Miniprotein binders against q9lnl0. Designs and how they scored, part 26

Target 1, 290 residues: q9lnl0
Amino acid sequence: QLRHGFYEGTCPPAESIVGRVVFNHWDRNRTVTAALLRMQFHDCVVKGCDASLLIDPTTERPSEKSVGRNAGVRGFEIIDEAKKELELVCPKTVSCADIVTIATRDSIALAGGPKFKVRTGRRDGLRSNPSDVKLLGPTVSVATSIKAFKSIGFNVSTMVALIGGGHTVGVAHCSLFQDRIKDPKMDSKLRAKLKKSCRGPNDPSVFMDQNTPFRVDNEIYRQMIQQRAILRIDDNLIRDGSTRSIVSDFAYNNKLFKESFAEAMQKMGEIGVLTGDSGEIRTNCRAFNN
Below, E stands for the ipSAE of ESMFold2; O stands for the ipSAE of OpenDDE; V2 stands for 0.75 times the mean of E and O plus 0.25 times the DockQ between their complexes.

## First folded at step 30 (miniprotein)

Design a2 (at its last look DockQ between E and O 0.45; V2 from the best seeds 0.00; counts 0 for: pTM O .783 < .8)
Fold by ESMFold2, look of step 30:
Structure a2 (fold): chain B 290 residues (1-290), chain A 87 residues (1-87)
Amino acid sequence: as target 1 above (290 residues)
Amino acid sequence: SPEEVRQEIDRLIRALQEAMKTGDPTRIMYLLWRVSDLAFMLGDPEVMLLAYEIEEALFQFFRTGDPSKLEQIARLVEELIRKLQEE
């Protein structure tokens, strides 16, 4: 079963080791928070938080990494570094799934987001199949998104916290928001700025949160209210009657957003977890034990 | 309803065929998002994964200009249309 302080008896320094590794990477590269948020989301919503996303494909066996929607996931080296240190101190003890969970929690706090506790005791999955990857696209309707999030146990408020909170940091390539650039309802000054930014070759990228791109805060919701959301999925949240008031609540109450985001991240980190004797404790996060 | 789903599939097929004739990669990408979201809701991983593969090829084309990606995209879109025609 998951509990707080699962490793207190078997690996007392577990959380501090992960925290130090994450801090060292974040201090040199503030985009670490966006990378880890995406990693955990893509892992957890695909058959649960079992680190199945971390498995490298081989010539004989593709993995979830083989799917195009996962091509942009990065930060695996941070998990590797934490795992290497943990294996020296506590061999075969701390799961890769727990490392991802702890690392993401710590990276959020470093970026000014909420500080929250996570339960630990996850074990690592024994399969990573491309056919399990199931992710909605950037133009999905709110109604469809609500149904998808409900199917994994999340209500509308949790969905809005995860979508906006996941986009308060990070970038989007211009190809993902060409419809926004042509939308007459988009803030005209930002729309003009984006047209200029997107004129170059090689599919340039922009920050999804135009004001505080490296902080986990409620600014993305303020941007939505001002018609400055970069992605269609984010703009849909302010335009749809089922989500509009939640967006407004978060935009005008940063504390409410941070508490809601912390709870949402706690819930997401517990989707479909393996515990007890299920799964394994990988010694290398990129490969199943043998 | 099953009838409404079939009608939407038929619309997507026609739109993809037209987008292929005009050679509009941005239009193809937006149609792929509609296809993958529909496949998500129907629980059809084969269609979904093919849409993801075409999407990635389009991203690589946008980022590099590699003309070999256009041939790959065309082949995969024709396969996607074939799969959509088979309910």
Scores: ipSAE 0.763, ipTM 0.900, lowest interface PAE 1.0, mean pLDDT 93
Fold by OpenDDE base, look of step 30:
Structure a2 (fold): chain B 290 residues (1-290), chain A 87 residues (1-87)
Amino acid sequence: as target 1 above (290 residues)
Amino acid sequence: SPEEVRQEIDRLIRALQEAMKTGDPTRIMYLLWRVSDLAFMLGDPEVMLLAYEIEEALFQFFRTGDPSKLEQIARLVEELIRKLQEE
């Protein structure tokens, strides 16, 4: 079973090692927070938080990384570095899944987000199959999103917290929000800016949070209210009656957002986890032991 | 409803066909995202996987600028269209 302090007896420095590695990378590149958030999300919502996303494809066997929806996921080197150090001091002890969970938590805190505890004791999965990947895109309706999140045990509030919270940092490629650029309801000034930014070749990216793109805060929800949401799903959250009030609450209460986001992250990190003797402890996060 | 979703997919497919003619990768990517999102709603794994494959090719194109990827995309889009029309 998952528990706080799972490694206290087997690998006392586990969380500190991960934290140090994360800090070192974050200090040099603040986009680490967005990277790890996306990594954990893409892993957890696909057959649980079992580090299946970390498996590299081979010529003989594809992996979840082979799927286009996972294109652009970054931060693998952070996990690798943490794993390398952990294997030196605590060989075959700390799972890759736990490293992802701890690393993401730490990166959120570094970005000014909520500080929260995570239970550990996850095991690494034995399956990484492209056919398992089912991820929502940025153009889905709120109803579709609600249904999808419900299927994994998340209520509407948690959904709003995760979607917005995840978009409070990081970037989106222009191809993902062409509908917004043509949307007459979008803030005209922002629309003009985006049109300009997206003229560049090779599908440029822009910050989803235009004000505090490196901070985990409630600014994204304020922007939603202001018709300044970049992605359609984010704009839909403020327009849909089922989520509007939640967006409003988060927009005007950063504390509430942070608390909700912390809870959401904790829940997300525990989706479909393997514990006990299930799965394995990988020595290399990019490959199964066998 | 599923029927409404299918209708929307059909509209998007027409738009995608047009985008393929213009060769605008950005527009193609966007439309593909829409199609795959609707496919998600329908729970059609085959359509989703094909869309994902197209997405990967597009991402590779954006990263490398390799025009051969556009040709690959065109073939895959045709397959996607065929698959959607058969259902």
Scores: ipSAE 0.458, ipTM 0.775, lowest interface PAE 1.0, mean pLDDT 93
ESMFold2 (binder alone), look of step 30: mean pLDDT 83; pTM 0.803

Design b1 (at its last fold request DockQ between E and O 0.49; V2 from the best seeds 0.63)
Fold by OpenDDE base, fold request of step 32:
Structure b1 (fold): chain B 290 residues (1-290), chain A 87 residues (1-87)
Amino acid sequence: as target 1 above (290 residues)
Amino acid sequence: SPEEVRQKIDRLIRALQEAMKTGDPNEIMYLLWEVSDLAFELGDPEVMLLAYEIEEALFQFFRTGDPSKLEQIARLVEELIRKLQEE
């Protein structure tokens, strides 16, 4: 089962190695946090945190990466680098799933987000199937979102924390919020700005958090209150009675947000994990051992 | 309600048809998000996967500018519309 310090006896430098690799990449590119957040989310909510997302498709066998919804996921090179170093020091010991979990945690902290502990001992899955990919998009109702997140162990508060927290960094392509730039309820100045930014034919991107796009903080919730949410789901969170108060609380209490986000991240990282003798420890995160 | 869902589906179908006429890939992409989310709500993985497939084709088009991808997208969107009509 998962536990803190899982690798203390088998690979003592495991977390430090991952942390170093993440820092090196983050130091060069602040968008790493957003990338890893999305990576972990797209992995964990699809058949659990088993690193299934990391498997490259082959001519003989498609993978979750083959699905268009995952086309924008980044950060695989970070995981690869960490895995390479780990395999040199601790061969066949640290799972790719754990690397993703640790890496994402560290990246959040680097971005000014909460520092939190993660339990380790995840094993890598043996399945990566495009047909398993079922991801929520930005146009879902709050009710649908609540139901979906409940099914994976999230309450409404942690859901709001995860959605907003995940959007406090990173970008969204213009195609994701075409409804918003036509929404008369959106802040008029922001709407005008976005219309201008989205004039390009190749689906340009904008920051979801317009004020602190590289920091994991509660700023996005303030923007929601100000009718400055980019994605429909974010705007819906402040409009829906079931989530409005939570958004407000986070907007006015960054400590509360950070605590809730930490909890959400911990929960997410433990969705449907394999432990013990289940699954495998991949030597290459992009391919099954067999 | 079922009626509301039907109305939404019909709207999306019309919007997709219009987007195909205009050839605006950004609009098509957005509509695919709506379709996939609707499919999620309805529990229809086939529609979801088809939407995802079209998304991939669009991404490839954005990256390469290959006109042949537009033809592929058009065919897939037509298939999607047919599936939506069957909902």
Scores: ipSAE 0.592, ipTM 0.834, lowest interface PAE 0.9, mean pLDDT 95
Fold by ESMFold2, look of step 30:
Structure b1 (fold): chain B 290 residues (1-290), chain A 87 residues (1-87)
Amino acid sequence: as target 1 above (290 residues)
Amino acid sequence: SPEEVRQKIDRLIRALQEAMKTGDPNEIMYLLWEVSDLAFELGDPEVMLLAYEIEEALFQFFRTGDPSKLEQIARLVEELIRKLQEE
């Protein structure tokens, strides 16, 4: 039921409209790629890629957004803008789940990452419950992470591509990596720089990829090898025997990383999707129809 | 094993109680990450959600310095400890 070009007959401009909206936001703010990567991951690994994350809470009904792990997810206005334009051209046709998928794909390409096709035909979920949210933290062991990714159908190589690829752009607040600043094994020059950066007020942030923070490329894996990973989970990938060789392969072969990341993103975008007659096509991505 | 899980839970309870006495928000944050990851492995949404709530309160404290967050954090950590004791 998912297929390439799902909207060719029902909304021919669907992908181009999403692409233009994403480009306009990305052109003004390069951090869009990080925002959309996190949005898609947080949506897809929680009961599937059904845009359940997009539902706003009300005073009487919490949603996945009510959970603290989702408090930092942003970029919803990009999805709203795309949906608004699509509803004018093709009413009740393009799902919010497909908009997230297409938008994330396009933002990756804009940031210099792989260009890849995605299948479309997702429908929007009818449920957004806080109790469904389960996400691992920044200090999780590699072993626990491997088990978690296996439970949703991903092998170790796919996991390393998603974790590092998801962190090749974006920032981390200082509160997330205080253990790294205290780690004598961390590259001493970066450690000193981070100590200085983190002494500012209000929990400052740093780029997770210190060299190419706005490009989707393999640089994060090169940083891991050089003991310059910001987050503990990223440093764990180079230190753990079960993931070390994969990190090295990606660090020394950008093409391999990009191909692996594209494949991983394609598979992640198909977790638990609703198709056919399941779910709905929301007219407002922030609320269920009705 | 169930015994290893119980030992880990008991260690985390003691560590949380100790961290609350010292009042170090960073120490509490790292313990919460251990708790939430354990709850993830066990499939325990009640403990996970409470840990996420405390985590967010800690982030708000780090970003604003609002001392009322410390009181909120203390109350939620006590609730988390009760939940862990019931595991």
Scores: ipSAE 0.773, ipTM 0.909, lowest interface PAE 1.0, mean pLDDT 93
ESMFold2 (binder alone), look of step 30: mean pLDDT 84; pTM 0.819
OpenDDE base, look of step 30: ipSAE 0.570; ipTM 0.819
ESMFold2, fold request of step 32: ipSAE 0.753, 0.769, 0.759; ipTM 0.900, 0.905, 0.904
ESMFold2 (binder alone), fold request of step 32: mean pLDDT 84, 84, 85; pTM 0.823, 0.822, 0.826
OpenDDE base, fold request of step 32: ipSAE 0.583, 0.583; ipTM 0.829, 0.829

Design b2 (at its last look DockQ between E and O 0.02; V2 from the best seeds 0.00; counts 0 for: pae O 5.7 > 1.5, pTM O .700 < .8, placed apart)
Fold by ESMFold2, look of step 30:
Structure b2 (fold): chain B 290 residues (1-290), chain A 87 residues (1-87)
Amino acid sequence: as target 1 above (290 residues)
Amino acid sequence: SPEEVRQKIDRLIRALQEAMKTGDPNEIMYLLWEVSDLAFQLGDPEVMLLAYEIEEALFQFWRTGDPSKLEQIARLVEELIRKLQEE
């Protein structure tokens, strides 16, 4: 069963070890928060938060990492470093799934986002199949997105918090938003700036949050209102009647956004978890035991 | 509805065939997103994973300029069309 402080008796330094490892990486590279947010989302929505995404493929067995939608997921070395230290202090105790959850929570706080508690006690999954990967693209309609989020237990407000909150940090390659550059309703000065940025070689990237790209805050929603959203999926949230008022509420109330994002992240971290005697505690997050 | 799905599949097949004639990678990418989102809704992992594979090949082409990716993309799009026709 998940509970707060699951490791207080079996590995008292568990959360502090993860926090220090995350801080050291974040201090050198502010993009860690975006990487861990994406990692947790891609893990949790694919058959639950069981760290199945972390399994490396072998010559005989592909894994979720073999799928193109996961090719851009990064930050696995952060999880490995935390796991290595935890195995020295508390062998076979702290799951990789809990490390991902704690690491993501801590990276959000480092980026100025909400501070929130997470329950722990997750165990690691015994399956990582490419056919389980199921992710929607950047031009999906709001209606389709609502149905997809509902199918994993999220209401519309939670969806808006996750989509915008997940994009308040991080970058998008120019190939992902060519339709936005052609959209005459997009803020004309930003549109011109992006046309110039996207003329560079090798599919350049821009920040999805044009004003505070390294902070977890409500600025992405303010950008949506100002017709400055980079991705079509983000622009859809302000244009669609079923999500427009929620975008506005978050844009004008950073505290409401942060509280909503914290709650959404807590809920996401508990999708389909394995507890008790289910699953395993991996000694190497990249491979099943044995 | 089933009829709406069939009409969308037929439209996507025709659009993919036309995009392959023009050779515009951007048109192909946007069609792939429609295909993968439809496959998501239908629960069709074979179509969805193939669309993801083509998407990644396009990203690699744009980021590296590797011309061998164009032949890979063409082969995979032909396979995607065949799978959509079997729907």
Scores: ipSAE 0.751, ipTM 0.897, lowest interface PAE 1.1, mean pLDDT 93
Fold by OpenDDE base, look of step 30:
Order: structure tokens, then C-alpha cells, then sequence
Structure b2 (fold): chain B 290 residues (1-290), chain A 87 residues (1-87)
């Protein structure tokens, strides 16, 4: 029941409002793209795109935010601001789930990524349970990754597009790639640089994409080929025979990557969505209505 | 202007420091986000990364209530201030 222009009759300015809010934040902070990408991913792959990740834990009830793997997810203020403006203009109309989807799309485009349409009409879920959070770590094997993505309806190509695409912007904490800085197969210059950057006691972060960390492009795949991948999973993509050719194709064809990434994002945004009368429209994205 | 941005950052950092005394992670988070946004306008990658790390540490603190994370945040904020003063 998702459709393009879902809000044309109920809240015509919905997407423009979200877009403006996203732009304002992005213009000041270009890491917004990475933040929203991670937010949407962590929400969608856990019991669908129902904005469950946005729920704050309470003393009485934990939420998906309580899980360590969701630590560092940010951008909630962007969603909150958009929701606040929307509630003034179109009260109880636009779901938080749709705001996340629209916001992420817009941020990708702002970062030089593909422009694509998204269908809307998502409703917000009524469940945010830590036990539902099953996210893969950065050292996972390609085989395990393939299995996981298959379980949510993604093929290998889409998986590669999504993993790499998601890592073409943003940072990773040093703790997540200690195996890489000890890997003799990693580019020696980069390894040395990372060792230097990671020697601090506070678990510093580094850009995953060393060349264009604020642009959504195929550069991350080029770096994979060059043995310059930061996360083990990214390095595994180029080393594994089942994904190597896809990585290569993306590395040498940015257009192909962008098209594939757009498709992947559209698919991701529609995982396990609630529509119609299911779920609710939250007035506060951080809390259930009741 | 960059000067105006820096002035605003200074004000927010002071507010952030005060908020940290109260230990309200939500207030701290809001202020930190504003500081981060402004810091990113300065265009220094190190400043940007530092701001990002502070945000993540804050989230962890909010999630776990671990006092050690608050200490980490304090150290990182001090580093951020130092970094900004060097520019």
C-alpha cells in the first residue's frame, strides 16, 4: 500500500519540509548523510522500517537503542525537527518511518549520490525490543553476510551495493578494525596511518572512505581493490569469489554503482513496512503514543 | 562568518560544560549536536571527527549510564576546545 505521492492529498508539503530540514543540517554538517544511512539501515533490518530504532528507552522499558550495536547512531534531532514542523502543519499525518526514509534519500542526493524516489505510506511500529536487534559485525564473513541479506530479500549484488554504499561515507571506530591494522595484506601506507590515528586511548574514529568520505560514490570499492578497505567485511568483499566481480564492476563504473545503490536503498526502505491501519502515526518519534 | 561561528561554538561549549555538571544526557546531546554542526562548518577534519566521537560517547553514556563514558566525553570535549583554540 506504499505509493509515490502518498501525502499529496493529506500533507502536500511533507517531503519539502523534510528536505528543507535535512538540507539545513547537511549544509552545516556533511556527516548527516552517514548518520541517516546508518539510522535507516539499523531500523529497517530490525523488524522492518517502522521507526522502532527511534524509540528512547525508559527506566521501565528498554528499546532498540539500548543495544550496543546501535551505539553511535545519530541524527535523531533531524528527525525530531522534521516531525515537529510536520506536526504543526499536518498533525498526526506523516509517520516517523516515512520521515527517516525521505530524509535519508535527500541526504544521499546532497552528498552526490543517486537521486531516487521513494514510496511513502509507512506507519510507525508499536514494538522496540532489544532482543530483536541482530546486526552483523564488521568482521563477518561474506557467506554469513549473504545469508543474512538473503533472509531479508536482498541478493548478492544488492548486498554489495548496500554495504559499500553505506561505507562510502562516515567513520569507523578503531576498535572495529583492529584486525585490519594488524593485517599484513592491508596497504602498508594506510596501515601505518591508521596505527598512528588509532593510538589514542579514546577509541578514535577514521573515515572508512579515505578519499571521498563525504560523498556517496564508488570510491570505496576502488579502495577495496587497492587493499585499502578499513573494515574486514569490506576487504572480504573483494577477496571472496562470490562478490569480487561485483566490487570490481562498481569500482570501475560509478554509474552502475549509483543505480545499484539507489535500488538497494529503495528496497531497504520497504522492508517489513506497516501500512494502512497497522501501527500508528507517532506525534513524538521518540515515544509511542501510549 | 567563521568568527561568528567560533563565537557561537564558544557559547555552546560553555553551556555544554554546565550541562555536563547536571548529567542530563538529553540536554548534553542537544548541545553537543549544535556544537558539532557548527564545528563541521569550520571544515577541519580532525575537529569533525572529534565532534563525532563525542556524540557517540554521549550516546553510549546515555544508553548505559556508565560514568566512564562521561569521563571520556569530558576528555574529548577538552580536546575539542583545545583544537578549536589552535585554529
Amino acid sequence: as target 1 above (290 residues)
Amino acid sequence: SPEEVRQKIDRLIRALQEAMKTGDPNEIMYLLWEVSDLAFQLGDPEVMLLAYEIEEALFQFWRTGDPSKLEQIARLVEELIRKLQEE
Scores: ipSAE 0.020, ipTM 0.310, lowest interface PAE 5.7, mean pLDDT 90
ESMFold2 (binder alone), look of step 30: mean pLDDT 84; pTM 0.809

## First folded at step 31 (miniprotein)

Design a3 (at its last look DockQ between E and O 0.84; V2 from the best seeds 0.00; counts 0 for: pae O 2.8 > 1.5, pTM O .697 < .8)
Fold by OpenDDE base, look of step 31:
Structure a3 (fold): chain B 290 residues (1-290), chain A 87 residues (1-87)
Amino acid sequence: as target 1 above (290 residues)
Amino acid sequence: SPEEVRQKIDRLIRALQEAMKTGDPTEIMYLLWEVTDLAFMLGDPEVQLLAYEIEEALFQFFRTGDPSKLEQIARLVEELIRKLQEE
């Protein structure tokens, strides 16, 4: 079972090692937070937080990475580096799943988000199958989103916290929000800006949070209220009666958001985890031991 | 309800077929997202995989402008429609 301080007896420096690696990367590239958030989410909501997303496809078999919706996931090198260092001092001890969890937590804190504890003791899964990937698109309705999140044990508030919280950092490709650029309800100034930015070739990216794209804060919700949401799903959150009040609360209360986001992240990180003797401790996060 | 979802899928399929005639990849993409999101709720893994392949092809097209990707998309969408209609 998961517990705080799981590695205190087996690998005391586990979390410090991960934290250092994360910091080093974050210090050089502030987008690390966004990368790791997405990584953890894409891993956890697909057959649990078992590091299945980290498996590279091989000639023999595809992996979850083979799915287009995971194509933009980044940060694998961070996990690899942490794993490499951990294997030197604590061989075959710290799971890749835990590294992802710890790393993401640390990156959130570095980005000014809430500091929260995570329970550890996750084990790595033995399956990475593209057919398991179930991720909703950026134009999904709130109702559909609610149903999807409910299916994995999240309520509406948690959903709003995760969606917005995840989008408070990072970028979105122009192709993902062409509907918004054509939306007369979108803030006209922002729409114009986005039209300009998206004129470039190669599907440019823009910050989802236009004001504080490197900070984990409630700014994304404020922008939703201002009709400045980039992705349709984010705009839908403020327009739908089932989520509007939550968005509003987060927008006007950063503390509430941070608390809610912390709780949401903790819950997310514990979805369908393997513990005890289940799964394995991978020595290479990109490949199964066998 | 599943029946309602199916009905919506059917409507969207028709819209998607129409969008394919226009060749607007953006419209195709959004309709695809709507269709596949609903289809995902129905739990069809084959549809999911196919949808993701289409999405990847779409993204590649948006990034590269390669016309061959549009052709690929067209073929994949047709296959998707076929699969959805078989259910």
Scores: ipSAE 0.031, ipTM 0.543, lowest interface PAE 2.8, mean pLDDT 91
Fold by ESMFold2, look of step 31:
Structure a3 (fold): chain B 290 residues (1-290), chain A 87 residues (1-87)
Amino acid sequence: as target 1 above (290 residues)
Amino acid sequence: SPEEVRQKIDRLIRALQEAMKTGDPTEIMYLLWEVTDLAFMLGDPEVQLLAYEIEEALFQFFRTGDPSKLEQIARLVEELIRKLQEE
């Protein structure tokens, strides 16, 4: 029941409004792409792409935002701004789940990544429970990661595209990769640079893609081959026999990576969606309707 | 198998107990990631949520240097060990 152009008849400017809001934020702050990629991933892999992540906790009711694993998710104001404009033009029409999907797609293209269509027609979830949050950490084994991605319908190639593609932009705080700094197999020049960068107080951060940190491209896979991956899971992808050849394929074929990443993002955006009469169309993305 | 899962849980309990003796927050963080990955695969939301709470307290300690977080972390790790011992 998802389809391309779902809003053509009910809110013709829907996608252009979202695109303009995203561009305005991205133009001022190139880290928007990393923020929206993480937001969509954390929303979709936790009980489906229903914008449950966007619900603010109250003193009487915690939400998925109450969970520490989601504390680093940001960019909610971008979704709010798009929703505000959409409610003025097309009241009670465009779901928050669709805004997240469209916004993430547009931010990827702005960062030089693939341009791809997304289907729309998602409705917003009616529940946001801390107990629903389950996410793998940065040191997960490849075997465990493969099983986790398989459980939501993704093969190994899709997994490698999502993990690397999600890490070609963005930062990691030093506390996330202390094991890498001690790893004698890591590129020695990068290890030295990271030791220096991590001396500062307040858990400093570094770019996960040391060469093109603001572009969605295949450079992260070239970094993996050169033993320059920041996170343990990223280094595991080049070291493990079950994923090594896929990493190599993406590293040496940017077009293949971009096509694979686009397909992976399309599939991720359709996990467990609510359509038809299910869920609601929130008027405020941070709160359930009354 | 249930036996292999139990053996991993027992290893993590022992490692957490030893890390508490040394008081190394980084060592605790890495053990927590093994716990969260295991809880993910087992579908155990109580262990997951507690481990995430400890993780956030550790991040706040690393970011701010607030020593009150160390007392919170110690208390929560003791609770996590108890939950892992109980299943």
Scores: ipSAE 0.754, ipTM 0.899, lowest interface PAE 1.1, mean pLDDT 93
ESMFold2 (binder alone), look of step 31: mean pLDDT 83; pTM 0.809

